VHH binders against b5yem2. Designs and how they scored, part 5

Target 1, 146 residues: b5yem2
Amino acid sequence: MFVGEYYHSLDEKGRLIIPNDFRQLLGETFYLTRGFERCLNIYTITDWNNFSQIISSFSPTDNLMRKLCRFWFSGSIQVTTDKLGRILIPSFLIEYAELSKEVVIIGAGKHIEIWAKEKWEEFNKEENILENMNEINSKVAELWKK
Below, E stands for the ipSAE of ESMFold2; O stands for the ipSAE of OpenDDE; V2 stands for 0.75 times the mean of E and O plus 0.25 times the DockQ between their complexes.

## First folded at step 1 (VHH)

Design m13 (framework vhh_7uia_1)
Fold by ESMFold2-Fast, scan of step 1:
Structure m13 (fold): chain B 146 residues (1-146), chain A 127 residues (1-127)
Amino acid sequence: as target 1 above (146 residues)
Amino acid sequence: QLQLVETGGGLVKPGGSLRLSCVVSGFTFSSYWMAWVRQAPGKELEWVSSISGSGGSTYYEDSVKGRFTISTDNAKNTLYLQMSSLKPEDTAVYYCAKGSPEDLARYLYEQFGFDYWGQGTQVTVSS
C-alpha cells in the first residue's frame, strides 16, 4: 500500500523525483494518468491493466463508459525513472493538474497522487471528510462485519 | 490470463427469481473477495454484494438485503447470485468482479476497488 505525503519540486524541464519508498513498490516503469480530481495518478503496470480491462469490458454503446475510456486512455502514459529516480511529466498532464514548482506526492493506498501544493491545500479546505464520518462508518462496517 | 464469465440473466416477471453464475479461471478463488455489481440503463454503476474468499463473510447493498444471496462453490470456481422477489428496479446488466482485501480502500474512493470484471449478463424484470 502507498502511504504518506511528500513535498517535492517540479523542475523547469518537467522532471519530478518519485519518493524512494514508492519506487520500491512501483519498480522502474509504471503508469502516470489524469486523476478524477485535478491531480495526476500513478499506478503499477498491474493495477493500470486491471482497471483498463474493467472499463474496456462495458458495452461499446454505453456513452458514459466511452467518455471514461477516452479520458483514461488518452490521459495515460507509461513512464520510466531515470538514474536519479525522476520521471518526465509531459506538458498536457502538467496543464491538466495545473502543476507548478511545488508539488505534493500522496500515497492513496493502491495508487499515488501528484497535486500542485496550492491545489492540495485548497481541496482539503473545501472537502472535509470528517463531516461524512457516520456514513463512512456505516459503509465500512457493512464490508467488515464478521 | 484471468477470465470471468457471467451467465443466467434473462427476462423475468416481478416477484420472480433468477440465479446468476460467474465462472472464474486464471486465479485461486479462495484468496480474493468477489462481488456482484450492476448498471441500469442511464444510471451509475452500483455495488450489489460481496463475499470473502476465506471464511464466508457476505455483505449486501440495503435495497437487495433479504432478497439476494451471494455464494461460492470453490470446487467449481463459481460465484452465484440468487435473486428473489425481483422488482422492475433490479433491471440492469450484472457484472462479476474480482477483488482483494486491499481493494476496500479503493472501493470507498473510486467505486472500482475490484481488480477484474466480467462481460456482464442482462437481467430484465418486466410484466
Scores: ipSAE 0.000, ipTM 0.084, lowest interface PAE 20.1, mean pLDDT 79

Design m14 (framework vhh_brivekimig_d4; at its last look DockQ between E and O 0.09; V2 from the best seeds 0.00; counts 0 for: pae O 11.3 > 2, unsure alone 64.6 < 65, placed apart)
Fold by ESMFold2, look of step 2:
Structure m14 (fold): chain B 146 residues (1-146), chain A 126 residues (1-126)
Amino acid sequence: as target 1 above (146 residues)
Amino acid sequence: EVQLVESGGGVVQPGGSLRLSCAASGFTFSDYAMSWVRQAPGKGPEWVSSISGSGGSTLYADSVKGRFTISRDNSKNTLYLQMNSLRPEDTALYYCAKDSPEELLRRYFEQGYDYSSQGTLVTVSS
């Protein structure tokens, strides 16, 4: 599992160091994709392939499913780390996630997320986290009875 | 209320075949896509195959494509997995899961797979 927060800088060429702890789980080659928020996601080759096969099986007559397919496949790129552990992030993904010099790389369990530091801080303002925890606590209490 | 009961596992030699079954109850079976997921000893879960509620669309992981066939009989509320040309790496505990395309996406990236059953063990060895 991917866990924790790591703070790194995006260089002027669009390269970003991937934390060694994450690279040990990912290997040298993996997928970089659009996230569901204004962030980027990283998946292992195996997870990306499995999920992509599921997405590609959706009916082409469903307008929402066609939009999901386009979002997923047009926003995915296979990347390989260089010998310093860096990946090159293409400009269209930098623009999508609105990345700046300061970047936060987080473990989200089964995948990794890359955020502009300022957006991560805004997304995780303390009051938002506490408000969501009330909803999560209610759900956990309900599930715990089972 | 939802219950899924897997069966049909066992020990086979490499190259052999098995047919897994999943008996479903507690929901309108034909309204839901169904999936097979497996977990090898000491490894994380791996999605194997999915089938739409009507049975008209199927999807397979690359590791099993051409060897495994997913099917369903909506009149019997039963999901099947025909496994041919079995290999030692297919050794795992196999689970069926009640998913739709939307629920599967959400579960894979937010909640993970929901194993509400004991599964059925498949062992491929000489």
Scores: ipSAE 0.000, ipTM 0.185, lowest interface PAE 11.9, mean pLDDT 79
Fold by ESMFold2-Fast, scan of step 1:
Structure m14 (fold): chain B 146 residues (1-146), chain A 126 residues (1-126)
Amino acid sequence: as target 1 above (146 residues)
Amino acid sequence: EVQLVESGGGVVQPGGSLRLSCAASGFTFSDYAMSWVRQAPGKGPEWVSSISGSGGSTLYADSVKGRFTISRDNSKNTLYLQMNSLRPEDTALYYCAKDSPEELLRRYFEQGYDYSSQGTLVTVSS
């Protein structure tokens, strides 16, 4: 699993260093996608393929699944790190996530997220997980029900 | 009470075959899609295959297409995975799940995938 948060800079050409600890798990080639919260997500090739096949299998007839399909596939690119551990983020993804020079790269378990630093700080002020503990406890209990 | 019991794993050489079974109880089996998911040593869970409640539709991960066949017998409440042309990279614990592909997607994005059953171990080695 990916864990921790790292503070880095996006250069003017859209290049970003991926933390070494994350690259150990990702390898050199992986997928960069739109996140669901105006951030970018990074998935291993295996995980991206798993989601992609599930999503694509329902896209022809379901309006919501077609919308998800367009969001996912048009918003995904395969990236390879250079010898310095950097990836090139295309402008359309930079614009989507509103990335500026300062970014935060976070491990979110099965995927990695890239946030504009100011948006990550804003999100953390608003997101109070402790207010949702009763619902979280209910979800945890449901996972272990017979 | 939903219960799923996997079986059929074992040790096999590359190019060999195994058939996994999943015995289901506690729900109307034919009303639900079923899936196989595997977890290799040191790696996260990987979705392998899904089958609709009627058995009329099947989905496969690219890594197993043409080699694995998912099937079900609704009269016996049993899910199967026929695994042919096994490779070392197929070595994993295999789990069955009462999950539509949509519910698998939801769980992965929101909370990850946890299995309470022990699964069945498949080891492919020379």
Scores: ipSAE 0.000, ipTM 0.249, lowest interface PAE 11.2, mean pLDDT 82
Fold by OpenDDE, look of step 2:
Structure m14 (fold): chain B 146 residues (1-146), chain A 126 residues (1-126)
Amino acid sequence: as target 1 above (146 residues)
Amino acid sequence: EVQLVESGGGVVQPGGSLRLSCAASGFTFSDYAMSWVRQAPGKGPEWVSSISGSGGSTLYADSVKGRFTISRDNSKNTLYLQMNSLRPEDTALYYCAKDSPEELLRRYFEQGYDYSSQGTLVTVSS
């Protein structure tokens, strides 16, 4: 599981430093994708492949799954860190996540997320968390009983 | 010179537990991710788990998730693998490695994995 919260800055060229602790597990090459929220996700090559196989296993006649498939694969790129541990984020992903100068990089367990600072702070407000906690707890309880 | 010495292997029954250790020397231990890899008889190497230098982040193969726990003690330059609910398919020679999962795979496919250590044998049988 990727764990932690890091504050970094996106430079004018769209480069972002990946935390060393994460890079050690990701390796030099990994995947950058759209998140289901307006954030970006980072996956190891293995995890990206596994998830991609699941997405691709759905019926191509399912309209919703076709949309998901397009969303996932068209929003995925393979990236490599430079000597300084930075990746280049393409403009379409920057725009999708509305990234500006201040960026937050978090460990989200199986993946890493990249957020615009303001969006992350709004998303992670106690009020918003508590609103969902009851539902989350119920869901977790159901899983635990299995 | 990088040295890795595995220990803790043995014979256990299905459902049993083992704890593997890896003593590391020859490099700044805390600066590097560490991994466990295993090789079963007649099979290629399989990545098992990795842990970041700080120990804050961990990764597991799907086959061992929920059963295995990787940890490290940087003050002792030691890597651990707690293996619970062991299964016959966990039978393998277990190696410690100073590499990320991606690097391990790259090495294996490009030049073959060079095991710099003897490994420790885990046998799960009734």
Scores: ipSAE 0.390, ipTM 0.735, lowest interface PAE 1.4, mean pLDDT 90
ESMFold2 (binder alone), look of step 2: mean pLDDT 79; pTM 0.804
ESMFold2, look of step 8: ipSAE 0.000; ipTM 0.257
ESMFold2 (binder alone), look of step 8: mean pLDDT 78; pTM 0.803
OpenDDE, look of step 8: ipSAE 0.006; ipTM 0.234

Design m2 (framework vhh_7uia_1)
Fold by ESMFold2-Fast, scan of step 1:
Formats: structure tokens, C-alpha cells, sequence
Structure m2 (fold): chain B 146 residues (1-146), chain A 128 residues (1-128)
């Protein structure tokens, strides 16, 4: 599982250090994609392939699933870390996620997220998961039926 | 505003040839990958072939390799599918589709490419 928050800087060439703890789980090569909340996501090759196969299994006439496939596949690149543990983020993904010099790298369980620091702080102020605890408890209980 | 119009279908005997044409309007043709997709009677939709926006890369379903050729005429905004050595199993409605922009990152995924805007289709029947 990927856990924690890491604060790093994106350099002028678009290079970003991936935390060592995350690299140990990712290996040297992995996928960088558009996230669903205007962030970037990182997936292991295995998890990227699994999700890609699922969305590709829908009818090719399904307009919504074709839009998802375009978003996912055109917004995905395979990246390899350099000797300093850095990846190069292309301009189109920097623009998509509105990345600035200050970024936050988040462990989100099966994937990693990269956020502009200001966007991450804004998101956390707007979303209060503690308001949803009753519904969360209900969902957890249905999974652990006694 | 976006329109794809397929023509060139018809009845042909096994071993025959047909050329399908798809005239597109409302977008810059060379900026998009284009595809041919078909649906045989009682079967699922099947991707047939794709071509990059530049025309430099072409991709084919295994069953049509060596028999079908996809090409574009950018001056006429027209996509073609030249079909030769036609077999009864090629009988289907053929659709023209506009796809993802040509991108080095997306090249290996061309086999799964079906497009985002489709024409009305043209019927190809291969029978005696």
C-alpha cells in the first residue's frame, strides 16, 4: 500500500523526485496518468494494465466508456526514474494538474497522487470526510458481515 | 457540424474487391487518427483498421492483414479502405470513426482504438 504525504519541488525542466519508499514498491518503471480530481496519478504497471483491460472490455459503441478510454489512454505515459530518483513530467500533464514549484505527493492505497500544493490544501478545506462517518461505517459493516 | 459519410459498400462475390470512402467535415482531418470498424450480422462490433493523423502509421486486425489497406487523402478530407480478396465473413456494416489525436504515447494502444464520432455506416455483402 502507498501511505503518507511528501512535500517536494518540481524543477523548471519538469523533473520531480519520487519518494524512496514509493519507489521501493513501484520499481523503476511505472505509469503516470491524469487523475480524476485535476491531480496526476501513478500506478504500478500491473495495476495500470488491470484497469486498462477493464475499461477496454466495455462495448466500443458505449460513448461514455469511449470518453473514459480517451481520457485514460491519451493521458497516460510510462515513466522510468533516473539515477537521482526523478521522473520527467511532460508539459501537458503539468498543465492538466496545474502543477507549480511546490507539489504534494500522496499515498492513496493502490495508487499515488501528485497535487499542486495549493490545490491539495484547497481540496482538504472543501471536503470534510468526518461528516460522512455514519455512511462510511455502514459500508464497512456490509463488507464485514457478522 | 462534425460529419462522417461512408460510401462504397455493395454486393460483391468472394475474391472480389471494394473501396470504401469516408468523407469527413467539421474538423481538421490530419489532426486525428481515423478508424474503420465493422459489425457482422448477429455479431459484436469489431475494429478493422486505424491510421494516424499524419498517415504515417497504419494498424490492422489480424484477419484482414494483407487483404485490406487503409489510407487517407488529406486534401479531400477522405479516409479509404481498399478491400481485396473478400470473404463471406467480411460481410458487415462498415463504420468510419474519428479517433484520438496521433500521439507517440498512444501508438501501442491503436488496436483498442474505436473513435469518438461515427458515421452512419455502409453495408458490404460478400455472397454469390
Amino acid sequence: as target 1 above (146 residues)
Amino acid sequence: QLQLVETGGGLVKPGGSLRLSCVVSGFTFSSYAMAWVRQAPGKELEWVSSISGSGGSTYYEDSVKGRFTISTDNAKNTLYLQMSSLKPEDTAVYYCARGLPSSPEARELARQFYGDYWGQGTQVTVSS
Scores: ipSAE 0.000, ipTM 0.093, lowest interface PAE 18.9, mean pLDDT 79

Design m3 (framework vhh_brivekimig_d4)
Fold by ESMFold2-Fast, scan of step 1:
Structure m3 (fold): chain B 146 residues (1-146), chain A 129 residues (1-129)
Amino acid sequence: as target 1 above (146 residues)
Amino acid sequence: EVQLVESGGGVVQPGGSLRLSCAASGFTFSSYAMSWVRQAPGKGPEWVSSISGSGGSTLYADSVKGRFTISRDNSKNTLYLQMNSLRPEDTALYYCAKSPTSEEARRLQELFYSGFDYSSQGTLVTVSS
């Protein structure tokens, strides 16, 4: 599982260092995608393929699922780390996630997320999660009991 | 540029005390919950304690409850950990990090999110006779 919060800088060329602990689990090549919030997600090849198979299994006449497929596939790129552990983020994904020089890279369990620092700080304020803690506690209890 | 700088570690005998400090900068300190996390040699990270942004709520790991006290001074952007009755098992590198502080949020932190910041150098605490 990917865990923790890392503060890094996106350089002028759009290159970003992926934390060493994450690279150990990701390997050299993985997928960079649009997140379902205004952030970017990183998936292992295995997890990207698994989700891609699921969304591709829906009827081609399902308009909502076709919209999801366009969002997912057009917003995904396969990236390979360079010798310094960096990936190149293309401009269309930088624009989607509104990334600036300061970014936060977080482990979110099965995937990694890349956020503009300002947006992550807004999201991470106590009031954003503690307002829902009773519902969250119920979901966590179900996960632990399985 | 969020920066967290830990200090106050050292070598003490069993039963001794130490006070750790974490100087924070680059963000609105009082708006965020803070935690202490430790990593013993050859072990994974262990959450130690958390405190809410206002300082009104605190949580402790069972292993340190009654011996350690977490506190903060929002006017100085500083987090503290007062460690009393130290044991050899407390020997570890101690880090500060942002994290939730409610009881329910502690379960999420343990399950998905340690609040551990690998960029920090930490402060070493060694308890030996």
Scores: ipSAE 0.000, ipTM 0.078, lowest interface PAE 21.0, mean pLDDT 78

Design m4 (framework vhh_7uia_1)
Fold by ESMFold2-Fast, scan of step 1:
Structure m4 (fold): chain B 146 residues (1-146), chain A 126 residues (1-126)
Amino acid sequence: as target 1 above (146 residues)
Amino acid sequence: QLQLVETGGGLVKPGGSLRLSCVVSGFTFSDYAMAWVRQAPGKELEWVSSISGSGGSTYYEDSVKGRFTISTDNAKNTLYLQMSSLKPEDTAVYYCAKDLPFTSEEVRRYFSGDYWGQGTQVTVSS
């Protein structure tokens, strides 16, 4: 599992260092995708393939699943780190996530997210998970067997 | 919040050696490529050397290859530059930097207070 927040800089050429702790789990090659919020996601090759197979298993006439497939596949690239641990983020993904010089890289369990720092701070300011704790506790208790 | 403190500079004769250190706090040291850059009197900033966050890969400007060695001690959050066979041309203020490109042109473009320490002076003179 990926955990923690890391503060990095995106350079003018679109290069970004991936945290060493994350690279130990990812290896040198992995997938960079559009996030379902205005951020970017990173997945291991295995997890990207697993999700891709699931969404591709739906009928080719399912309009909503075709829309998801276009979003997912056109918005995914395979990236390899250079010798300094950096990836090159293409302009279309920088534009999608509105990345600026200051970037926050977060571990979100099975995937990593890359956010513009200002957007991450705005998101956290507006999100109040504590207001949902009663409902969260109910969902956790339902799943928790012991 | 970020602190980079460079030490180890001084006056040395040509052919001598110095060991520079940069103690880092306020970020996870091994997450960043680290670099040494320098500025000689009346000259622009020059990239000297870089090391990957894992410490497995090192890179050097051509004029210092074979004379300088970059290394890290992650347990001490310290970046080192071992300098040998020093020349008068090596006289400069040396800065520790995180997460920078490893060309001199790019170093100048990305020089920012958040990425740089205070510097340590190296003077090579007879």
Scores: ipSAE 0.000, ipTM 0.177, lowest interface PAE 13.5, mean pLDDT 80

Design m5 (framework vhh_7pa5_2)
Fold by ESMFold2-Fast, scan of step 1:
Structure m5 (fold): chain B 146 residues (1-146), chain A 125 residues (1-125)
Amino acid sequence: as target 1 above (146 residues)
Amino acid sequence: QVQLVESGGGMVQPGGSLRLSCAASGFTFSSYAMSWVRRAPGKGPEWVSTISSSGSTISYADSVKGRFTISRDNAKNTLYLQMNSLKPEDTALYYCATPLDSEEVRQLYRSFDYWGQGTQVTVSS
């Protein structure tokens, strides 16, 4: 599982160091995608393939699922870390996630998220988990009581 | 232990009907949205239909249009799929599945979970 928050800087060329702990789990090659909350997501090759198989299997005449497929596949790129542990983020993904010099790299279990620091702080204020604890406790209890 | 047990499949002629059931146990069924997903031989999984926890919001794949009806009975912890006007193209193994996350955007982001063995539907003459 990916865990923790890491604070890093995006350089002028669009290069970002991936934390060593994450790289040990990812390997050298993985997928970078658009996230749904104006962040970027990183997946292992295996997880990206599994997800992509499901998304691409929906009816080609389903308007909403065609939009999701275009969003997902056009917004995905395979990246390889260089010898310094950096990836190159293309400008269209930097623009999508509104990335600036200060970024936060977050372990979110099965995937990694890359946020502009300002956007991550804003999102956390809006998505206060404490407001949803009753619903969360119900979901966790049902999964845990096996 | 979370369990989903699909049933109601079988062999039917084109134009026929089948009613699939999914018996859920090990979780609070009434708190989760539920979906039907199918897998045809040699193809990847295809989403069929989703129903919200209360039953008030329903969606279908265009391929099943007005032919299929999803419903649920929260008192019986059971999900249903009524399949009418069946076509050879509907031949597949059918699974019931639930998103673990109730947030709309996050549910779309997280793939469907398969917990059952599925039920086979074969439409042939």
Scores: ipSAE 0.000, ipTM 0.081, lowest interface PAE 21.6, mean pLDDT 79

Design m6 (framework vhh_brivekimig_d4)
Fold by ESMFold2-Fast, scan of step 1:
Structure m6 (fold): chain B 146 residues (1-146), chain A 127 residues (1-127)
Amino acid sequence: as target 1 above (146 residues)
Amino acid sequence: EVQLVESGGGVVQPGGSLRLSCAASGFTFSSYGMSWVRQAPGKGPEWVSSISGSGGSTLYADSVKGRFTISRDNSKNTLYLQMNSLRPEDTALYYCAKGPTSEEYRELLRSFYGDYSSQGTLVTVSS
């Protein structure tokens, strides 16, 4: 799983170095997508395919799942690292996540997130997940019951 | 620059008690949740407990519920772990962490698998 946070700079052409520890798990080719919180997500090919198959298997009458499919598939690109370990982030994803020259790359378990540094700092201050931990623990315990 | 310094570990007999401390500096302590993580010899890291920034919410791993109590003193920038009814299975190096996905947590996990320059406090429960 992906863990930790790294502080990096996005260059003027939209190129970003992916941390070596993450590249060892990702390989050279992987998916870059819109995140659900105005960040970008990175998934392995395997995980992106698995999630894509699940969400596309829902009924055509499920309005919410159709909206999720449009968001997910139109907002995804396959990227390959160059010889220096950099990826090129297209302008539409830079605009979506409001990325500036200072970015934070976050390991979030099964995926990686890329945030504008100021937005990540605000998230850390405001989103105190521990305030909801009794509810979260109940949900986790339910999953452990099989 | 975030700095975390753990203390309070030692050797104790089964059924005994220890109180761990973590002195924090370099950030606004009361604005962040804090956690305790441990690594037993030859095993991977295990999350033990977490506490909210205000101290109003706490969580525990099932293996320590009813025996361990996490607390904090925001006026002293210090995190605590009160460990009661200790078992041989609690033997581990104990670390405090600022949030689950901070750079400090990444450094903590790396120290288990290659870079052992990280601190922590050792708890040994032996008869």
Scores: ipSAE 0.000, ipTM 0.089, lowest interface PAE 20.9, mean pLDDT 78

Design m8 (framework vhh_8ghr_2)
Fold by ESMFold2-Fast, scan of step 1:
Structure m8 (fold): chain B 146 residues (1-146), chain A 127 residues (1-127)
Amino acid sequence: as target 1 above (146 residues)
Amino acid sequence: EVQLVESGGGLVQPGGSLRLSCAASGFTFSSSYAIGWVRRAPGKGEELVARISGSGGSTSYADSVKGRFTISADISKNTAYLQMNSLRVEDTAVYYCARSPEERELARLFYSGYDYWGQGTLVTVSS
């Protein structure tokens, strides 16, 4: 599982160092994608393929699932770290996630997220998990019932 | 505001011709964008059949349609076209017009790198 928060800088060429702890689990080659909250996600090749197979299993005439497939596949690239542990983030993903010089790289369990620092700080102010505990408990109970 | 609207689909006999149009609004055809035509037939998945670069009008085609289909663009009308000749039953599909940023080298694999899509237009090739 990926855990923790790391604060790093995106350089002028769009290169970003991936934390060594993440690279140990991730390997040298992996997928960089659009996240669902104006961040970027990183997946292992295995997990990217698994999710891709799931969303591709829906009917191609399902308008909502076509939109998800377009969002996911058009917003995914395979990246390889260089000798310094850095990846190159293309301009279209930098623009999507509104990345600037300061970024936060977070472990979110099965994936990694890359956020503009100011967006991550704003998101955390607005998201109060404690306000949602009753609903969360209900969802967990539903899952564990089966 | 970005929108792509296809037209020109319909029923045509084998060996016939059909011209699809893709009218773009909210952006102009430029060096920053390419336009592709992607088709989807039941059971065959999606295929990028033709692509045109907004910059120089460079074109590419799937092997299945080379010599039969021609993609073009009218910059003044902000409209891309797909001229389909010598149509075959296997060309029956829903045809989508899609926009791709030029910097995306993956844009030509299938619809990866395409950020805006039209609603699709049905082309049926049947006797």
Scores: ipSAE 0.000, ipTM 0.079, lowest interface PAE 21.8, mean pLDDT 80

Design m9 (framework vhh_7xy4_2)
Fold by ESMFold2-Fast, scan of step 1:
Structure m9 (fold): chain B 146 residues (1-146), chain A 127 residues (1-127)
Amino acid sequence: as target 1 above (146 residues)
Amino acid sequence: QLQLVESGGGLVQPGGSLRLSCAASGFTFSSYAMAWVRQPHGKGLEYIATISGSGGSTYYSDSVKGRFTISRDNAKNTLYLQMNSLKPEDTAMYYCAKLPLSSEEARQLARYFFDYKGQGTQVTVSS
């Protein structure tokens, strides 16, 4: 599981250091993708392949699934860390996530997210999870039933 | 043909209330989660609220929690948003959105990705 928040800077050439604790779980090569919330996601090769197989199994006439496939596959790249633990983020993904110099890298369990710091702060203002605690408790209780 | 038709928007003073409606047709309404999203002029889409197909589960963005209530009437194929204690920052075009069947990720998809949205209804909060 990926956990925690890390504050880093994107350099002028689009390079970003991936936290050492995350690299230990990811290995040297992994997928960088568009996130569903105007952030970037990082997946292990295994998890990226699993999701890719699922969405590509839908009918080619399914308009919604064709849109998801275009979004996912055209928005994914395989990246390898350099000797300093950095990846190069291409301009189209920097533009998508509106990344600036200040970024936040967060562990979100099975994947990692990279956010522009301003966008992460905006998101947190809109998503106070503590106000949803009763609903969360109900969902957790459902998973603990037979 | 799938259609979503929003109504109920208008001009209202700060502290006022509005009730938005969305009339749905062309699909089995009760089988899909529905959402309200908004777009302030010159800004991106902002998630407001999601409701499950049965109406049993609701989720809200932090910015509207305690002020807005999402509900649905499956017998009438209608989605509602009750908006109370309106603020100038609530000024936006409001859209009714149909989500794909994916209960686990429905809320996440609604922020960024939805199957269909209507033409919208404008809400302006100004003194």
Scores: ipSAE 0.000, ipTM 0.084, lowest interface PAE 19.6, mean pLDDT 81

Design s1 (framework vhh_7pa5_2)
Fold by ESMFold2-Fast, scan of step 1:
Structure s1 (fold): chain B 146 residues (1-146), chain A 126 residues (1-126)
Amino acid sequence: as target 1 above (146 residues)
Amino acid sequence: QVQLVESGGGMVQPGGSLRLSCAASGFTFSSYAMSWVRRAPGKGPEWVSTISGSGGSTSYADSVKGRFTISRDNAKNTLYLQMNSLKPEDTALYYCAKEVTYYVSGSTYTYYFDYWGQGTQVTVSS
């Protein structure tokens, strides 16, 4: 599981240091993708393949699922860390997530998220999970039986 | 040689049942999602159901939800479609389809399904 919040800087060349704790779980090679909230996601090769198999199993005639497939596959790249623990983020992903010099790297369980610091702060103001705790508790109770 | 061979079609009365089979060869069956697609005379293809390579995920067209069940036996390289409560509207040629990978500029890939074999005819009439 990936956990915690890390504050780092994106350099002028688009390079970003991945936290050492995350690199120990990721290895040297992993997937960098578009996130669903204008952030970037990082997946292990195994988890990227698992999700890719699932979304590829939906109807090729379903317009919504075709849009998801294009979004996911066109927005994914395989990256390898250099000797300093950095990855190179291509410009199209920097533009998608509106990344600036200051970024926040978030452990979100099965995946990692990379946010522009300003975007992460705005998102947390608007997405208050505490307002949904009663519904969340009901969902978790059902899943725990499995 | 990649081959998909459909079987199990036939004539049934409304409310009847059929089980379709697709025998796959020439590729690593468990590594690919598989679908059933049908085509009525004079109409375009309609997607029916999909199952992931592992069999862990399934999806169905709204017209068949609750009536059809897709399954696979990876040890036998066989895909199945159990069809219950059949309606005249289900009359069509049914095709087994394997996912196909397309390369896009850069390093990303798009997955779609292709039709293989001649299909198996299902006719629902009184």
Scores: ipSAE 0.000, ipTM 0.077, lowest interface PAE 20.5, mean pLDDT 80

